# VHH binders against L-Ala-D/L-amino acid epimerase: the designs that were tried, part 1

Scores and structures below are computed, not measured.

Target 1, 347 residues: L-Ala-D/L-amino acid epimerase, of Pedosphaera parvula (b9xek4)
Amino acid sequence: MQIKFWPQDLKLAHTWTIASSVTSGSDVTSVGIVQLTDRDGTVGLGEAAPARRYNESTPGSLDFIAKVDATKLSFDNIEASMKYVESLASGQFAAKSAINVALLDGAARKAGKPIYDLLGLGFRNNHHVTSFSIGIDKADVIRKKVLAAEQYPVLKLKVGAADDKANLAALREAAPQKWVRVDANEGWKTKEHALEMIEWLAQDKFIQYIEQPMPADSNPKDIAWLKARSPLPLFGDESYHTAKDVDHCAECYHGVNVKLCKTGGISNAYEALQVARKAGLKTMIGCMIETSILISAAAHLAELCDYLDIDGNLLTTNDPYLGVTAEKGLLSFASAPEKLGLRVRAK
Positions, changes and structure headers below are counted from each chain's first letter, unless a header gives other numbers; Kabat numbers aren't used for antibody chains.
ipSAE, averaged over its two directions, is called F for ESMFold2-Fast, E for ESMFold2 and O for OpenDDE. V2 adds 0.75 times the mean of E and O to 0.25 times the DockQ between the complexes of E and O.
[cut] marks letters that were taken out.
Atom coordinates printed by the task and the answers are left out, and those that the model quotes come from them; centres of patches stay.

## First folded at step 17 (VHH; from w7 with A33S)

Design x5
Fold by OpenDDE, look of step 17:
Structure x5 (fold): chain B 347 residues (1-347), chain A 121 residues (1-121)
Amino acid sequence: as target 1 above (347 residues)
Amino acid sequence: QVQLVESGGGLVQPGGSLRLSCAASGFTFSKYSMYWVRQPPGKGLEWVSGISGSGGWTIYADSVEGRFTIIRDNDKKMVYLQMTSLKTEDTAVYYCAKGRSEWREFVFDYEGQGTQVTVSS
C-alpha cells in the first residue's frame, strides 16, 4: 500500500459564520486529502475535515497521516488497519476518518461495489433530501443567501447570535414556506435562555428541530430539563461524537447528528447511527465544509438517517471532485462518473 | 521550474523579531498554498505555518501560534513570515514550501536553500 496526502483549499461561496465556527468570518477553508494505492493499482480516496471545535486542524491531520505506515494498511483487512491507525494517537478523528474512508473506498472497489452496497444498506436515488445551510450574517445578506438557495426545499439556519430574530424574519420573507432546521451550535448558554429562544422559534410552524442548543459540556440535567420542556425536537451534535455517547444523548436529546469527521470515518459513523436508532433517537448525518469525497462518503450512510445535512460541498465554489449530487436537495449517485467505491472521481 | 528563494534569517536574541521572505517563481503563485517549514539542528523537518492561495486563511503550528504571522503578496509572488518573541527553540533553517497536490510522505515542496535563523543570547 502507498499513501499520498495533501491539503486542499476550498473557497466558500459566501462568508461563513456560525456561533462557534473555526471558519467564522472566513471565505476559505482547507481539508486534507488521502489517497491509498494498492499494489494492484486499486485506489481509495479519503478526506480529513478537521474542526477546531474538537481541537483538530488540517496541519495536525496531515502530520498524523504522515506518521501512518502505509504498509500496515490493507483494503482486505479494514479492521486491522484501523486498529493500527487508532493506536498511533488518541483523537485525530478527522485524519482517521480520511484513512477509514479511503480504506472503504478501496475495499468496495475491489469488491466491485459501491460502499452502500458493501455495507448492505443500498441507496435510493432522489429519496433522501439534504438541507442547505445558511450561515449567520446580516439580515440583508441572509435574504440574498436564501434567494440563492431557492432550489433547496429545506434550509438549515445557523443561530446563536444577536440578530437571530432579524435573520429568521429575513429568511421567511425570502422563503415563506420552506422547512427550516435550526442549528444553534451551542450558542445558548443557559437552559432558560435556550428555552426562551426555542419557544420563540416554535412560533414558526415550519421549524423542524433545533440542533445543539446548549454547550456540550453543560450539566446534563439542564439539557434534560430543556428537552422535557422544548416544543421542538432537540438534536445533539457536539454532544454526540461516537456510539459511546448514546446513553447521554438518549437522555438529553430527541435525535443526534453524526459526522464522519467526529466518528473517525464510515465504519464508526455506521455504528453511531445504528446505536442511536436502537436507542430510539432520530438520526441525522451532517458534515463540515468538505469536498465531494466526504459528502459522498456520508451519502453512503443515508439509509440510516432520518435527516441529512450534507451540503458541505455545495457551499464551495471549487470542489475538485464529482460524486453524489443534490439537485433540488435530492441526493443522487445517478450522475456520478464512478460506479464503485465512494463513487467519486476527480474532475 | 519552481523556484523558491528564502531570505531574512539571522542571529537574534531571545524575545527578538525577524521577518523572513520568500520569492516564488515558476508556477501560478496564487493557486497554491504556501508554507514555512523549519529544520532544527539534529531534528527532522517540521511545519511552521501555512497560508492559502488567496490568503483567506492561515494556520500555525502550536509552537508558534500567537508569535508568528504568515503573509503573502500575490502580486509580488512573495510569502513572508513575521516572527516575534523568538525563542531558542526556534533556531532552525527555515524553508519556504509550495503546497503539493500529492505527498507520499510528510515532505513539503521546497526548492530553496533555506535561511538560517539563530536565536541565542
Scores: ipSAE 0.000, ipTM 0.257, lowest interface PAE 12.4, mean pLDDT 92
Fold by OpenDDE, fold request of step 19:
Order: C-alpha cells, then structure tokens, then sequence
Structure x5 (fold): chain B 347 residues (1-347), chain A 121 residues (1-121)
C-alpha cells in the first residue's frame, strides 16, 4: 500500500460568520485528501475535514497521516488497518476518517461494489433529502442566501446569536413555507433560555427540529429537563461523537447527528447510527465543509438516516470531485461517473 | 491564557521584503497549527498562510503563494512570515492566529494586536 495526501483548498460560495468566533477564512477552507493505492493499483480516496470544536485541524490531520505506515494498511482487512491507525494517537478523528473512507473505497472497488452495497444498505436514488445550511449573517444577507438556495426544499438555519429572530424573519420573508431545521450549535447557555427560544421557534409550524440547543458539557439533567418540555425534537451533535455516547444522548435528545469527522469514518459512523436507532433515537447524518469525497461517503449511509444534512460540497465553488448529487436537495448517485466504491471521481 | 504578539511590520516599497514574527504563549505551542491572517483596509479578515504543529505542512493563499513563507520554531514558540515581492495589495494589519475548522466554518483564534504592513511607493 502507498499513501498520498495533500491539502485541498475549498472556496466558499458565501462568507460565513460565527458570532462567537473569528472567521479568518470566510472565503476559503482547507481539507486533507488521502489517496491509498495498493499493489494491484486499486485506489481508495478519503478526506479529512477536521472540526475546530474538537481541537482538530487540517494541518494536524495531515501531520497525523504523515505518520501512518501505509504498508500496514490493507483493503482486505479494514479492521486490522484501523486498529493500527487508532493506535498511533488518540483523537484525530478527521484524519482517521480519511483513512477509513479510503480503505472502504478501495475495498469496495476490489469487491466490485459501491460502499452502500458492500455494507448491505443499498441506496435509493432521489429518496433522501438533504437540507441546505444558512449560516449566521446580517438579515439582508440571510435573505439573499435563502433566495439563492431556492432549489432546496429544506433549509438549516444556524442560530445562537443575538440576531436570531431577525434572521429567521428574513428567512421567512424569502421562503414563507420551506421546512427549516434549526442548529443552535450550543448557543443557548441555560435550559430556561433554550426553552424560551425553542418555544418561540415552535410558533413557526415549518420548523422541524432543534440541533444542539445547549453546550455539550451542560448538566445532563438540564438537557433532559429541556427535552421533556421542548415542543420540538432535539438533536444532539456536539453531544454525540461515537456510539459510546448513546446512553447519554438517549436521555437528553430525541435524535443525534452523526458525522464522519466525529466518528473517525464510515465504519464507526455505521455503528453510531445503528446504536442510535436501537436506542430509539432519530438519526441524522451531517457534514463539514468538504468535497464530494466525504459527502458521498456520508451518502452511503443514507438508508440509516431519518434526516440528512450533507451539503458541505454545495457550499463550495471548486469541488474537485464528482460524486453524489443533490439537485433540489434529492440525493442521487445516478449521474456519478464512478460506479464503484465511493462512487467518486476527480474532475 | 493564550497570548500572541505580532511584530515586524512596517512601511516598504513594492517589491520589497518584510519578516513578521509572532511570539506565542499560554498553550502547548507544538500541538497547534498556526496561521497568519490579515485585514486589508476596509475589508474583512482573510487567511494568508498556515503551518502544522510539526511544521511539516504549510499552506498559502493563492494571492501570496510563491511570495510568502511561513516558518515556525517550536523551541522558541515563534511563528514567522517571510514576505517577499510585496505588493500594494498586501497592505493590511497582520495577525498571528491559531486556526481550526468548526462546524462548517473555517475559524481562527487570535489574541494579538496585529502588526501593520504598508506597501507603498
């Protein structure tokens, strides 16, 4: 096995503003691309899209990947490969995700299958709908963003800032009847404030659910308190990293958001989704700003998801890969030029 | 407490060179990637360059690729930006930052006052 890896700059279609953070790269973000090639010439692609929230970075991910002995990786033994990779360091889930995805891509290709078939899940074209995210901005910009996202039937509005009400109003002005998911990204610090905001949001009949209303390190009793009183379903994101978090989330949330960059790849995401379902939780799969590599990777798990928010590639203008498409928010592999593995091909 | 102190800015003619320095403290320096960002007059903050914790990985904005070089010294807890072939468009306040991706945004943490770089004939 050989490994190649490099950073990929992604140009954002819109400037993203985070209320509590400095966005120095409002126009550009970077991911790590991984290419594994075995002795037979089979290629697997992976991608690292690290999250700041978990103290990961693209450079850090690449450094981690640089330490991986490719000779210890095999498409024929994903489990052993990952055991090795996991032994190199704790954390680095984005980097590990890249390796895992690449391994599965290669394995699936060798098997002559797309990953969703390799996993026994299948995939129904034009069945799954992804939401399109609207980041925090000024109200007038929100309006513009929403109008630009006309083709997407479901929007995810980020909230947790001072102008949440104005932003929702702007959204509704531009899209009076669209379904909207709300992502607070831990923005509401107290259970009382969270409840107040949720009750306000619930007045909008097209709001579907609330994602991560409170900080993940909040008292579980407080989150459970909120759950019991919330007029809308609550989804854990920052509170749900892996299958290990299922008990906590079962107590605190109605559903969970799974991301490959949190789980360390498709394998663990698969587990995280299954465990969540078994626990009675609704399942959602999310994403970062990322290329069609990871978006497609996530799509391979779509049949395990009640909700999907895999729009990361749609928020960029220079995605270098072709994979799953989301025309009108409907996921489809039908037009993907690659038929096997990730079903992703470089442009 | 995280502290980042930038220095090395100044006035330079087009085509000239400058070397910026950033002194970091308050965290395990080698464990974090470091970045340079800049804010041109009347514009928003923009990413310029990044370097991994070990220094093995570097990235540059297209606008500075081939002209700027980011270097770090983990023993001294310093990060540098060597700027060459400076252009008027490079005029900005430059900040040293700890970079990361959060959620779907590319964000940076910086605590410094920045250093002014002015490129003018």
Amino acid sequence: as target 1 above (347 residues)
Amino acid sequence: QVQLVESGGGLVQPGGSLRLSCAASGFTFSKYSMYWVRQPPGKGLEWVSGISGSGGWTIYADSVEGRFTIIRDNDKKMVYLQMTSLKTEDTAVYYCAKGRSEWREFVFDYEGQGTQVTVSS
Scores: ipSAE 0.008, ipTM 0.262, lowest interface PAE 9.6, mean pLDDT 92
Fold by ESMFold2, fold request of step 19:
Structure x5 (fold): chain B 347 residues (1-347), chain A 121 residues (1-121)
Amino acid sequence: as target 1 above (347 residues)
Amino acid sequence: QVQLVESGGGLVQPGGSLRLSCAASGFTFSKYSMYWVRQPPGKGLEWVSGISGSGGWTIYADSVEGRFTIIRDNDKKMVYLQMTSLKTEDTAVYYCAKGRSEWREFVFDYEGQGTQVTVSS
């Protein structure tokens, strides 16, 4: 097999313009792209979107990928291929995701199926909705972003900072009845403060749930104490890395957020979703800032998910791939240019 | 497997009342929030009302607030929409919809055939 890999810069649409005489540039983040080609010419695409929160980086992901012996990979045996890749190092979940996704893309193409059919899941176009993220900013910028996001029926608002109440107020000025999911990103450090903030949020009838209210490394009894008292459902994000975390998360949360770059790809995300469902947890699939490669990869798992937050490519201006679409927040492969595999093609 | 059967629609004059019913089966009813959505003639779906699994949270679209009441009976696995002071713009096919959890959420997917409400003189 041949392996190619390279970094890809992504430009965030979240530009903040301060003062009329100053223009700020777009933030730039980096992902790693993997392309596998077998001797038949079948190509599989994958992507690594590492997060610093988990002590990973794009250069580190690409260094790991550089150590992979492509002759030990096969679209015909993904399990053995990933067993080899796993043996090279612990961690490196974003890099392993890139390889696993590329292997599944190629395997599904050779089987004449999209990945969701290879997994036995199917996919119903326009039956899955993603949230769309509104970042923390000045009130007038939040109002403008919310108005520009009118097509999306559900927004995600980042909280966990001192200005949370002002930020929600700005959102509600622009959209009094918009559905909102909040993500505290571990920002409420004590159970008493977290409960106070959750009870405040619950007064807004259009707040759906809260992701990761407290640090993942908090005393589990404090998180369970919070869960027992919360008027809104709580989802573990940073707390749910792989299927191994299911028992902890069942004690501490009502649901879990699975991400491909936390689990190390589709294969492990499938397992993480299945074990969470069997444990009685609600499931969602999320993302980092990603191209259509990983966003489409996540969409192939949508039938195992109660909720989706896979807007990472919509937050960029330069996604170099076409795949699953999210018009009005509704996920669809109907217009995807490829019929097999990930259903992804370079622009 | 999930089944939602709407009934209770009909013809009514402006200012009149109707009560819509939704019989649910194929799932643990009390574990899911329930919603009414409607489709006016020639238009897309619009959200009407929602109620949590316990009944402790209810919401209404601005256009129906004060006129419609959502009610659930977890023992009978029923959700109702009590409609009063009906207006011609309330004319639509009404559907009930099941949430994916017991809590509040955005819902737009529905299962049933709906029930027609027509408000005209």
Scores: ipSAE 0.632, ipTM 0.851, lowest interface PAE 1.4, mean pLDDT 92
Fold by ESMFold2, fold request of step 19:
Structure x5 (fold): chain B 347 residues (1-347), chain A 121 residues (1-121)
Amino acid sequence: as target 1 above (347 residues)
Amino acid sequence: QVQLVESGGGLVQPGGSLRLSCAASGFTFSKYSMYWVRQPPGKGLEWVSGISGSGGWTIYADSVEGRFTIIRDNDKKMVYLQMTSLKTEDTAVYYCAKGRSEWREFVFDYEGQGTQVTVSS
């Protein structure tokens, strides 16, 4: 097996600010791209989109990938390959995601299937909608972004800052009946404040749910207290890293947000989604700022998800890959130029 | 298999009334929000009304508020749309749709034959 890897800068269509971010306001972010090639010439693509919130970075992800002995990887045995990769270090979930996704892309290509068929899930085109994210910003910028996002039937509004009420008001001025999912990104520090904000949000009949109202490291009793009183469903995002978190999240939330770069790839995301479903949790799959590689990888799991938020490539101007499309927010592989594996091709 | 069967449509005069029915099977009915959507002639789908699994949340499009009432009967696994004061603008094929949870949400995957409502003098 040969391995190539490189950083890829992504230019944001606008600058992002979220409540929990330790890095915000950057016009450019970076991801790591991985390419595996076996002796048959079969190529698998993967991507690492590390988040500073989890103490990961693109240079750190690439340093980890540089330590991987590609002769110990095989498209024919993903489980053994990932056991080796896991043995090299704890953590490094974005880097492990890149390797796992590349392995599945190659394995599925060799099997003559898209990944969703390799997993036994299938994929129904135009059956899955993604939300489209509106970041924290000044009210006039929010109005402009909301008007520009008219085609998307569901928006995700970032909250958890001082201007939350003004920002929702600006959104409603531009789109009075648009469905909105809110993401506080750990921004409400006490259970009493979180409940106050949730009760205010519930007065708006077009607010669907709230992601991560409180810090993930809050006392679990406080999060459970909030869950018991909330008029809207709560989703754990930062609280749900891998399947090991399922018991905590079942106590504290109504649903969970799975991300490939939190679990370490498709294999572990599949497990995290299945375990959450068995525990009675609603499921969603989310993303970071990513290329079509990871966005398409997440879309292959859509049949296990109640909701999706995989708009990361739509928030950039220079995604170098083609894959799943999201016209009017509806996910489809029908026009994907590649028919196997991830269904992703370089532009 | 989830099945939703709409009925009760017909031809009515402006100002008239109709009650649409949706019979549900293949899922735990009370655990899901339910919706009515419609497709007017030559136009895309429009949402009409929604109701939570318990019935505690209801919502209506501005164009039908005060005239239409969404009702659910969890024992009979039925959703109804009671329509009064019908207008020619209410002419459409009406579909019921199932949410993915018991809470409020955007619903977009409407499938089924629907039931035709025609409001004409």
Scores: ipSAE 0.638, ipTM 0.853, lowest interface PAE 1.4, mean pLDDT 92

Design x5
Fold by ESMFold2, fold request of step 19:
Structure x5 (fold): chain B 347 residues (1-347), chain A 121 residues (1-121)
Amino acid sequence: as target 1 above (347 residues)
Amino acid sequence: QVQLVESGGGLVQPGGSLRLSCAASGFTFSKYSMYWVRQPPGKGLEWVSGISGSGGWTIYADSVEGRFTIIRDNDKKMVYLQMTSLKTEDTAVYYCAKGRSEWREFVFDYEGQGTQVTVSS
């Protein structure tokens, strides 16, 4: 099998939100792209979107991929291929995601199916809703971003900083009845402070749930104490890396956020979602800043998810791939020109 | 199988009152939020009201706030919409809908035939 890989810069979409962002439109992040080609000419695409939070980087992901012996990979045996890839190092989840996704893309193409059918899940077009993220910023910027995001039925508001109340107020000024999901990203350091913030959020009747209110390394008893008292459902994001975290998260949260670059790809994300569901947890699938490769890969798992937050490509201006669409926040493959695999092609 | 059966609609004059009922079966009723949606003549569905599984959260569309009250009885597996100060623009087929969880939801399913409310002089 032939393996190619390269970095891809993604430009954040600051320009579409306010006029002043055109003067600062150099904000970029980097992902790694993987292309596998077998002897039949079948191509599989994958992507690594490493996060600094987990001590990963794009250069590190590409260095790992460079060590993969492509002759030990096969679209005909994903399990054996990934067992080899896993043996090369612990960690490296973004890089392993790129390989796993590329293997499944190729395998599904050879089977004549999209990945969601290869997995036995199916996919209902225009049934699954994704949130659209609004980051921490000055109130005027938040107001303009919210107005520009009117088409999305639910927004994700990043919190966990000193101005959380002002930022929600700015959002409500722009959109008094918009549904909102909140992500604190470990920002509330004690259970008492977290509870105060959650109780304040619950006064707003259009707040749906809260992701990762406290640090993932907090005392589990404190997180469970918070769960028992929370008027809103709590989701573990940083706390839920792989399926092995399920018992901890069932104790501490009402649901979990699975991401392909945390699990190391679709295969492990499928397991992480199924294990969470069997444990009685609500499930969501999320993303990093990503191209349509990983966003489409995540969408293939949508039938296992209660909620979705896969807007990573919508936050960029230069996604080089076409795949799943999110018109008005509704996920669909109906207009994707590729019918097999990831249902993704280069522009 | 989820089943929702609406009743209590009818003809009423502006300023009048009605109480709609929804009988639920086929699921653990208290574990799901419940909603009323309506379809005005010649228009699409619009959301009216919602109530959490416990009853601790209720919400109303601006157009009905202060006039309508959503109520649930978990023992009887019933949800109600008490409507007062009815206006001609409240004329619609009203549907009961089930949320995806006991919590706050904005995506939900309805299965019944609905109940017609007509507000006319």
Scores: ipSAE 0.662, ipTM 0.850, lowest interface PAE 1.4, mean pLDDT 92
Fold by OpenDDE, fold request of step 19:
Structure x5 (fold): chain B 347 residues (1-347), chain A 121 residues (1-121)
Amino acid sequence: as target 1 above (347 residues)
Amino acid sequence: QVQLVESGGGLVQPGGSLRLSCAASGFTFSKYSMYWVRQPPGKGLEWVSGISGSGGWTIYADSVEGRFTIIRDNDKKMVYLQMTSLKTEDTAVYYCAKGRSEWREFVFDYEGQGTQVTVSS
């Protein structure tokens, strides 16, 4: 096995207003791309999209990948490969995800299958709907973002700031009847404040659920208290990283958000989703700002998800890959030029 | 408190070279990717180049690829931009910036006053 890796610069499609930052439409994020090549020429692609929230970074991910002995990796033995990779560090989930995804891509290609078939899940085109995320900004910018996202039937609004009410108003003005998911990203520090905000939000009949209202390190009793009183379903994101978190989340949430960059790849995400379902939780799969590699990777797990928010590639202008599409929010592999593995091809 | 101090700008003819420097303090330097951004006259800010925390990778805007080189010294907490084959279009105020992720956003935090680069015949 050979391993190649490089950074990919992604240009954000939307402008964010931050006082001391570059926000003039030239915002950039970076991911790490991994390419595994077997002796027979089979190629697997992966991607590291680390989350700062968990103290990971693209530089760190790439550094980690640089230390991986490619000779220890095999498309024929993903489990052993990952055991090795996992032994290199306790964290670096994004980097591990990149390797896992690449391994599965290669394995699936060798098997002559898409990953969703390799996993026995299948995939229904135009069945799964992804939300489109609207980041926190000034109300007028929120309006513009929402208008620009007209084709998407479901929006996810970021909240947890001082102007949440104004932003929701702006969104609603621009989209009077769209379904909206709310992501607080741990923005409400107390259970009382969280409940107040949720009750306010619940006045909008088109709000679907609240994602991570309180900090993940909050007292579980407080989160459970909130769950019991919330008029809207609560989803854990920062509180749900892997299958190990299922017991906690079963007590505290109605659903959970799974991300490949949290689980360390498709294999563990699969497990995380299955365990959640068995526990009676609703399941959601999310994403970071990332290319069609990881978006497609996540899409392969769509059949395990009640909700999807895999729009990371849609928020960029220079995605270098073709994979799953989300026209009008509907996920489809029908137009994906690659038929096997991730079903992703470089442009 | 994060501090970024840029230097090295000046007036140069097309085809010339300049080397910019940035001194960083107030954060764990090696943990963050560092970037150069610039603001041309009458235009908004644009990113120019970036380098990983360890220096393991570098990235460049298409407009400067092959002409500019970014390097860093983690011991000195310095980041540099070697500019060659300068063009009139490179005229701008250049800022050193710290990259950070917030939620699903990636932003460039620049705190310095910048350094003026003018390319003119």
Scores: ipSAE 0.010, ipTM 0.245, lowest interface PAE 9.7, mean pLDDT 91

